Miniprotein binders against b1l550. Designs and how they scored, part 32

Target 1, 279 residues: b1l550
Amino acid sequence: MRLPEELLERARDIHSEAPSHRIKLDRVGSFGLKVPVEFKGFLLLAEADVWVSLPEGRRGVDLSRQVEAIYELSNPPKDPFSLCREAAISLLEKLNYADSSGVSIRFDAPLQDGESLKYYGVEISSIASDEIINKIRVEILGMTACPCTAELIRAYKSSEIAATHTQRSLGILEVSTKAEHPDPDKLASIIERAMSSPLRTYTKRPDEGGLVIRSLSNARLAEDVVREMIHLFLEEFGHLPEDTHILAAVRSMESVHMHDIYAERSFSLDEIRKEISSH

## First folded at step 21 (miniprotein)

Design lj4
Fold by OpenDDE base, fold request of step 22:
Structure lj4 (fold): chain B 279 residues (1-279), chain A 96 residues (1-96)
Amino acid sequence: as target 1 above (279 residues)
Amino acid sequence: MSEEYRKLLLEAFKLIREAMKLLREGNPEEALRLLEKAFELAQRAFELAEDDPFTRLALWLMAQIRELQAEAYKKLGDKERAKELKEEARELEEEL
C-alpha cells in the first residue's frame, strides 16, 4: 500500500530535522547492495556500497534515494568504472545537502587463463566532492619461492636450481588517482609478474612442473615482490598524475610457519620519483 | 560466458526496464507480461551459465523479476499471489 499522499504530507520529514547533536558525518549510506555490471564484456553480479556526507544540521540521509540512484544507472548493466563515477556524481546531484559522495563496487574479475577463466578480487571506487578521486584495488594470488631456503640447500647440495619451499602469496595493488581508473588486468599482471610465478586454475601436470621450476629459478622474498610490484607499476603507470597514491602489498601464507609474512609500501608517484632520483 | 547467455540477459534487462516503467505508469498488467518473458529469458540464461558468477547473476535477476511481479500483483490487489512471488524471490536469493 502506498500511503495516501495525504498521510505523507502530514508526516514530518524525520531526515530533514535538526539532529540532537550538530555533528557532521563523513559517510552515511547503504552497504552490501547487489548490482549488475558489465566488466570487459562479462556480465557479473557485484556488491556495492554507496554513501554521502551528512551535514551537521541534518538528522539523516534519504537512503532510498541513494539506492534508487545506483539501480537506475545499473540497468542496462554498464562498466563498473563508469558506474562508480556516474553514481557518485548522481548522488551529489540528488542529495544536494551532501558535499561528498562515494561508491565502491566489488567483484571477482574474470581473467582469461588459456581456455579457462581465473578470477581476481577487484574493488572499484569513486569519491566525488569538488574533485573526483578514482580508486582501484586489485588482489590476486600468486606463488613465491623462498630464496633463503634455496641458498641453504644450494650450500648443502650443488644444483643449478636449488629446491626451496613455496607458498601462496596474496598481492595487492591499490591506486588512488584523479585520472581514470587504471586497468585492473594490467595491475593483476604486474602482481603476477612480481611474484615467483602466477597461479593457474587448471594446471596439467607438465605445466605444473614448469611452473614450479620457474618459481625456483625466480625465488623472491615478500619484500622482493613488493619492490618488484612497484618497479613494474612505474614502468606501466608512471604516466599517471604525480599525486597518484599507490599501496603495494604482499601477504605471504608461509608454508613453514604458522604466521603470514606481510610487506607493504604506500607512496605517491612524486615521492617514489624523488626517492629513485636520489640514488 | 557465451554470447547467447549475454543476449538473453541483456534482453531480460531491457524487459525489466520497460516493465518498471509500466509499473510507474500504472499498467501492472502489461508489466506482468513483460516480466514473465524476462523470467523465461533469465531461466534460460541460468541453464546456459558455465560458471558460478554467471549462475549467480542469472539467479539474482530471476529473484528481481519475482519481486517486480509481486509488486505488480500487489497493485492489482492480489495479495496472495504477491506473497507467493515474494517467497519465491527469497528462495532464489538464498541460493546466491
Scores: ipSAE 0.571, ipTM 0.851, lowest interface PAE 0.8, mean pLDDT 89
Fold by ESMFold2, look of step 21:
Structure lj4 (fold): chain B 279 residues (1-279), chain A 96 residues (1-96)
Amino acid sequence: as target 1 above (279 residues)
Amino acid sequence: MSEEYRKLLLEAFKLIREAMKLLREGNPEEALRLLEKAFELAQRAFELAEDDPFTRLALWLMAQIRELQAEAYKKLGDKERAKELKEEARELEEEL
């Protein structure tokens, strides 16, 4: 049932009142919105969250104005980075009692894989206040090969060809910076190159053999994958502001274990450079 | 993603923008004509979709068009048709 619009003029504006308990809130918003985006020529259905801060003297947020802020900008579909930043700015303008706003946008990014597409996870955010902080998280699957088992088999068989168990591993790079969002395809490439081998959507026997041979030749611990991701990240993105924060991680779905292996390192660019330069 | 899929959806998005403007201006009859065409384009794009992400976008857009059609019929006083279209929109969203 839709109530008559005339009632809007009689009802109290509950949101603008002071609350019973004057406590500031960090995030008040609408989460799980469906929005269309255009990413590198692909039209995609993304999921978005929008929020603002709420001062201790204001009882509530006008949720319809939050939702309008992003949907007004979503047709025609535009690149998700522009949508994210513009919506965050629009939220802060429309909800003038807030001292900060945020927007996150999540989608599966298509990546050309021979004749097929494969997909990797992307989540971007823009948080607006006195300044804008941009965040991006990229997740992509690759393959890792265990170097410990490879060494045992080498020693046992007295062979130059190593054999070992392989498994899918999820690589993660998360970047928070005052600069523009890093290109997610470059982040995905860094993760894949750090793995023993990339995964393919569809492979024919010659290509499948190549992936297996590559993985055996590039056997790596999850710890080594994380270190390699950091090394490659610094080569590509070492120019970002010094206070840029990075999380590099791998979750390995070990084929011979009942459980996953996890490795991670978080750092700022300033911090990691000092660490590396001391060696 | 095929060139035809992209072309169909972009035209559907354009017709939706124009229909929403007509609804704000109090012209639901012309808005409905545009929305019918937009739905045909989105449905055609759904038939061309080769991967799940493209199927999902086309379905979502069909659901949004049904919601706008429901709004237009409500402005014309046809509450029964508006209710039918809202229910169809919900059914389409369940397939997502």
Scores: ipSAE 0.737, ipTM 0.920, lowest interface PAE 1.0, mean pLDDT 88
Fold by ESMFold2, fold request of step 22:
Structure lj4 (fold): chain B 279 residues (1-279), chain A 96 residues (1-96)
Amino acid sequence: as target 1 above (279 residues)
Amino acid sequence: MSEEYRKLLLEAFKLIREAMKLLREGNPEEALRLLEKAFELAQRAFELAEDDPFTRLALWLMAQIRELQAEAYKKLGDKERAKELKEEARELEEEL
């Protein structure tokens, strides 16, 4: 067979050509880039995703310009919120065919824990178009104690003895808003305060006993943890725009079960206020 | 530890910025001088790192410096040295 010469003409600048199927794309980008950031005085290696929208008349995105948009801004290292926002704006400037851009930056955030550090998961995003939408997701481990088993043991023995099963639970808060990103340390604090007890990186036996006693004194179902996270979030961040969207969730690695327990609620601020005000 | 680690890495980042400018200006020999110093600082920060996140950043930076050194040697016509440094950079990235 003889190959058509028309294929050779289509091969020159393939990114600026019309595609075979004229369909717009919502997210075209480079994912898993490694970038340095400075978070609250700590220098950290973060992972970043960068993307733009692609109109139906353009075959491909200029990937080198995408990568340039974030790396040009990453030395010297700067705070991940500024990096995220500035890179999203730079993407729209460099890739003028796009209607929107986005940048996500994820890292393990250090949190002081006595003389040690502990870490919690953070993912920060900025999505730019005619406006900027900011998103933050925080994940942190805590300890939960089952109130059902505690009540059964109390009923079996006198109230002098308290016991129940305890386990690690992963708490999640995710916020999407037109305002600036909420402080991730405050989100992590909300999650930890909703748990039965925080987890520590290093404990001696007397301190371990204190954590267990704290958990037993503050027993909570996974459902209770989610409700408490929402309550605490509204107390601290109820001032955010009414169309702010939140996800609150817990995955509990139950010590007496083979499977995890999961509880979740998604809502906007105006939605949850109407729900609460109906009681 | 964290303050000395931070000082070492910030100086390494500064030297990298200066070396990248020199490479754009066609001065690979001076860029290599700065990159050798930057690598020593990043390597010292790696030895001081107490936690995995700090170890990972130092390793990543060492790999980036090796990539820039490879670029500089390629501009000087030493393709064999550039190849060796590129391979070393890949080995450092694999530890991440």
Scores: ipSAE 0.738, ipTM 0.919, lowest interface PAE 0.9, mean pLDDT 88
Fold by ESMFold2, fold request of step 22:
Structure lj4 (fold): chain B 279 residues (1-279), chain A 96 residues (1-96)
Amino acid sequence: as target 1 above (279 residues)
Amino acid sequence: MSEEYRKLLLEAFKLIREAMKLLREGNPEEALRLLEKAFELAQRAFELAEDDPFTRLALWLMAQIRELQAEAYKKLGDKERAKELKEEARELEEEL
């Protein structure tokens, strides 16, 4: 039946009209798209969000053009950094009424862990306007040990007993920069080194004991994990532009507390250098 | 991720690109031939998958191929087979 085709030809383009309320929108898009990527030789299924700004004079976005912008670039699968940047640029070209666009690509990144793989969370974003801002967020689980309980047990059980409770902790590094995205494996390494012990994909009873012993030997408060993350980040990425913005955080799933402990610091490279140099 | 798994999926992606071009050019019969081969490759990759992320990608690709096959059959006038393939694609995506 031709009726649907002729209807489309006669129907007004609702999206190009002016809205009843002329209010600009910052992010209008298609979220939760599934896209293939190639990350460090791995073919992975990622989740993508694509968006554009919407000026106050335009009622809606061309949703099919948004989806096309990323899917046209996703076969053959390519690295998520290039996909993100190229799709963000393509969005502005295809949706020329927008002042800015953004693409976020999320996946669990494989990391070699002995003979097996472990995974950590990655979100790679590019925001395009008259310039490109690159953002990367890494989340990785590790082990932490409480130094307060360790000190208490030491005081009552002699200095030779190094025991405390251990817990899983989620470490977070998020970087926004005009430079290229930092390598997520290096960000993950910084987080793991700041913690008491890494979390393994397969842990036999002997290896589990070794992880706990390392955690006890390197007990740190969640606050000090964040401080160590910042220290390690500055050592490796202090060369990035001075207006680079970083968030460092830890959520500790405490084994003896009613609630999780959370510590966070946001800063620019310029700001943190001034802070450190004043001490 | 095994080298065989990677080779199977990359060939399936290539066949999908070629099939999509054929569909745009009005050649659904040849597109369907490529898509049937692509599905076989994706299914073999699914059987080789070692970890959950690899099973998810292969499964998702199988669903995408079923959607394209449905499009091809619709262009050939076989609406009943197109409907069956769309339903299979939906079922595959629910397993993700």
Scores: ipSAE 0.761, ipTM 0.927, lowest interface PAE 0.8, mean pLDDT 86
Fold by OpenDDE base, fold request of step 22:
Formats: structure tokens, sequence, C-alpha cells
Structure lj4 (fold): chain B 279 residues (1-279), chain A 96 residues (1-96)
């Protein structure tokens, strides 16, 4: 629904007024826009947030221009990485009073799982100012097996393979870098490999058994998963700039307890390299 | 995602871009012809959608087309048809 041009002009006048209080705002924008994207050959509907800074001397942001900026770039659908970067830049160009802009695009990324698709959560962002910072966040569910229970059962039964309880665990990797966005499928793979096993959409009985056995043979604490994610990340993405910031986290949805287990580490590549080299 | 689904939607997106241009140029009649075709393509894509994300994109596109059709009819002075199409767009958006 385009408001009549007359209403747009009136809205411009209001937004261009001096505010009652001369205070800069860091982010003003439209959140939860629906935008089409092309992700690795898949056409998807994503949610987008778009924003700019607002100087102290301006009452409001022309929100219609923000929406137009991202929609102009969204047809034809393009990859969300380019869309984020280009839209962030376009926002600064179109809204010349802003010194910073940002775009965030969220969707469930399809991942091939045999003959079916599974999905993981992805948020791709770009923040533009004097520089461009690219951010990506990946969330994927996996399975963890508890090593503590396994050891208790092993000690009790004197068995080589101890049974243990398994849980669904959400792994999270966030990366903020001045480089290009890291590949979210690679990030998802790191998370899955850091866990006891991946989740599958469909398993035949033999496959299910194999998955469980794999999990039991690779029992990991939430802390182990986070450390493994960091290790695998450094192996795959160690070429990123040293000021690249990473958050690695896991939330284990415990089956035995009423509460979840959570572990995280936030770090820059420089910091973590120094830490590892010191031991 | 099937290749056919992809082709249908990409063609629909193309027609939408062209229709939007025509609307800006003051040619709502020709825009409507393209939008009708775009809607048919999007509807066919909806029917071919294999999973929820693909269904949602097709529905969203159908809604966007209805909104553009409503705009075109409004420019033609047909307020009643424009209102109907806006309601159809709303109904499609509620399915998202």
Amino acid sequence: as target 1 above (279 residues)
Amino acid sequence: MSEEYRKLLLEAFKLIREAMKLLREGNPEEALRLLEKAFELAQRAFELAEDDPFTRLALWLMAQIRELQAEAYKKLGDKERAKELKEEARELEEEL
C-alpha cells in the first residue's frame, strides 16, 4: 500500500523538523520486513530489518525510503550476503543525514539431508559507516550424549560401551568481520561436527541405531562442544582478519533435568590465538 | 525446490518489475496484463511447492501481485475492484 504522494510529502516535512530534544539515535528503522532472497539456488522468503542512524537535528527517519531501498535490491531475488551489503550502502546513499546504516536478514537455510531438506537458522547482517562490518549468525540443532552418565554406567557395568542419555542441543556461531560473510553451511557443519552427532529428519532403524551409537561413542559436555566449535572454526576460518569477533555457544536441552545447560565463549581471533599459544 | 518452481517464480518476479515500471509510467492497463500473468505463474508455483518455505514465498508473491493490481485499478478509477484485490492480498498475507 503506497500512501498517496501527498502523504509522503507531508511525512517528509514532519521527519525533517527539528526534534524537541537534540539527541542522536543509533538505530531507527523498519523491522520484520518480508523480502525474497536466493540462497544457494533456493528462493526463500526472509525477514529483514533495516535501519539508519538519526542525527540530533532531525526529528525522524524517512522510513519509506528505507523500505524502498531494500525492495529495489530484492527484485530479482539475490543472495542475502550481497543484499545486506548493497542495501546497507544504499541506505547511506539515500539517507544522506545518516552516518551509519544496517541490514539484517533472517531465514531458515535449507540443508540437504539425504533425500529431504533440514533447516538451520541464519541471520546475515551488514553494518555500514566509514567501514562495512559483516555479521553472520548460525543456529543448528544437533545431538549430545552425556559423558558423565556414560562414565558412571561404565564404572557400574564394567562395559566398554556405556549407555548414556542423549539430548538435543542448539549450537550457535556468530561471526562479525570486516571481511566477507563466512559461509553459513560451513559454520553449520562446524557446529554439527562439534556435537556428538547431527540430527536427521528421517532415519531408518539401522541408521537410527548408527546415529545413537555414534553419539555414545562421541559423548561430549556442552563445554566440550563449545571448545570443539572454536577449534574447528580456527581451522576453517583462521584466515579472517585478527579483529574478527566470534561468539561460540551451545544450549543443551537436557532430558534428565528441568533446566538447560548453556556454555559460551566470545573472543576476537587475535585474543584466542594468544590464549592458545600461551598454553 | 524444483526447477519448474524456480522458473515460474523468477518469471513472475520479472513481470512484476515490468508491471511496476509501467505503473510508474502511467500505463496501468498494460501493467494489469503482466500482473495477471504473474499471478498465474505464482499460483502454479504455489501448487508445486514441496515445503513450507517455498509455499510461503509463493503466497507472499501472490499477495504482492494483488496489491499491485489494486494499485493499477485505483489508477483506472475502479475503486471497487481495487478494494476487492486489497482484501485478497490481506487474506493471502494472513496465510503466511
Scores: ipSAE 0.571, ipTM 0.852, lowest interface PAE 0.8, mean pLDDT 89

Design lj4
Fold by OpenDDE base, fold request of step 22:
Structure lj4 (fold): chain B 279 residues (1-279), chain A 96 residues (1-96)
Amino acid sequence: as target 1 above (279 residues)
Amino acid sequence: MSEEYRKLLLEAFKLIREAMKLLREGNPEEALRLLEKAFELAQRAFELAEDDPFTRLALWLMAQIRELQAEAYKKLGDKERAKELKEEARELEEEL
């Protein structure tokens, strides 16, 4: 039985009813949508979250309109930066009772590594209200070598290149700005350069040996990596607005311990510049 | 990702947009013809996919086409075929 369209018109709009409790909600939406994107010439399937605010006087959000808004913009596939911004704006236009909206798009970004691809994690977001805030989070794995163990072994064996343990480390850069989204490949490059060495998808044995030697020669604490990430970020992205917020973090998956080492710094560009200038 | 893979998917996306328009205009028969072609293109792209992310996009697109085909058959009154196509779409989505 097709419900007659006329019955749909007579049905109470449950979403427009007054709620039992007059409370504003910050985010109501659909999470884990699959959307196609074009990222730097690659067609990819991404996950998307879409949401709007809900005023205290409205019972619910028309979720179908949210899903339609992002899908209308996703064919043909477009860059995820424009998709986030345009969808966030479209949500406010389509859902006029909302004072804010947001879109988040997540995928593994391909990065050329010789003849192969490696991937790093990306989350691109835009929040629309009276202003638009763009957010990007990049996560990439690298390698760190421990300087403390290296120093102990150097002291013991008097070797020019001290052996040390190496571990995988996850570097994280999160940027929130009123400017355009920072380039995630540049952020990934900053993280890799801040570590002892990058990871490679395919290493031939000679290349593997060279990678390990480079890592040992550039031993860094997790704390060193975070400080280097901040330094390199300021060199590349110091032109962003002063109210731009950054999270720089590293999680070192220690090979000699049962626990990970974690280090972070959260800051605005204004705050960190004042800190550095005071030394 | 090969240039052929990209071309196939972009053409499939185009056909899907046209088919969706035809469905809105009340022309499910012509929409089905375009969706059949789109499915063939997406399937060929799936066969050419060299890495997991590209395989997943092709599978997802195949599932979306099956859902649109099911909607077209539902508009034509063929409930049995619409149910079969929805099940095929679900099976493809479970492979993601």
Scores: ipSAE 0.568, ipTM 0.850, lowest interface PAE 0.7, mean pLDDT 89

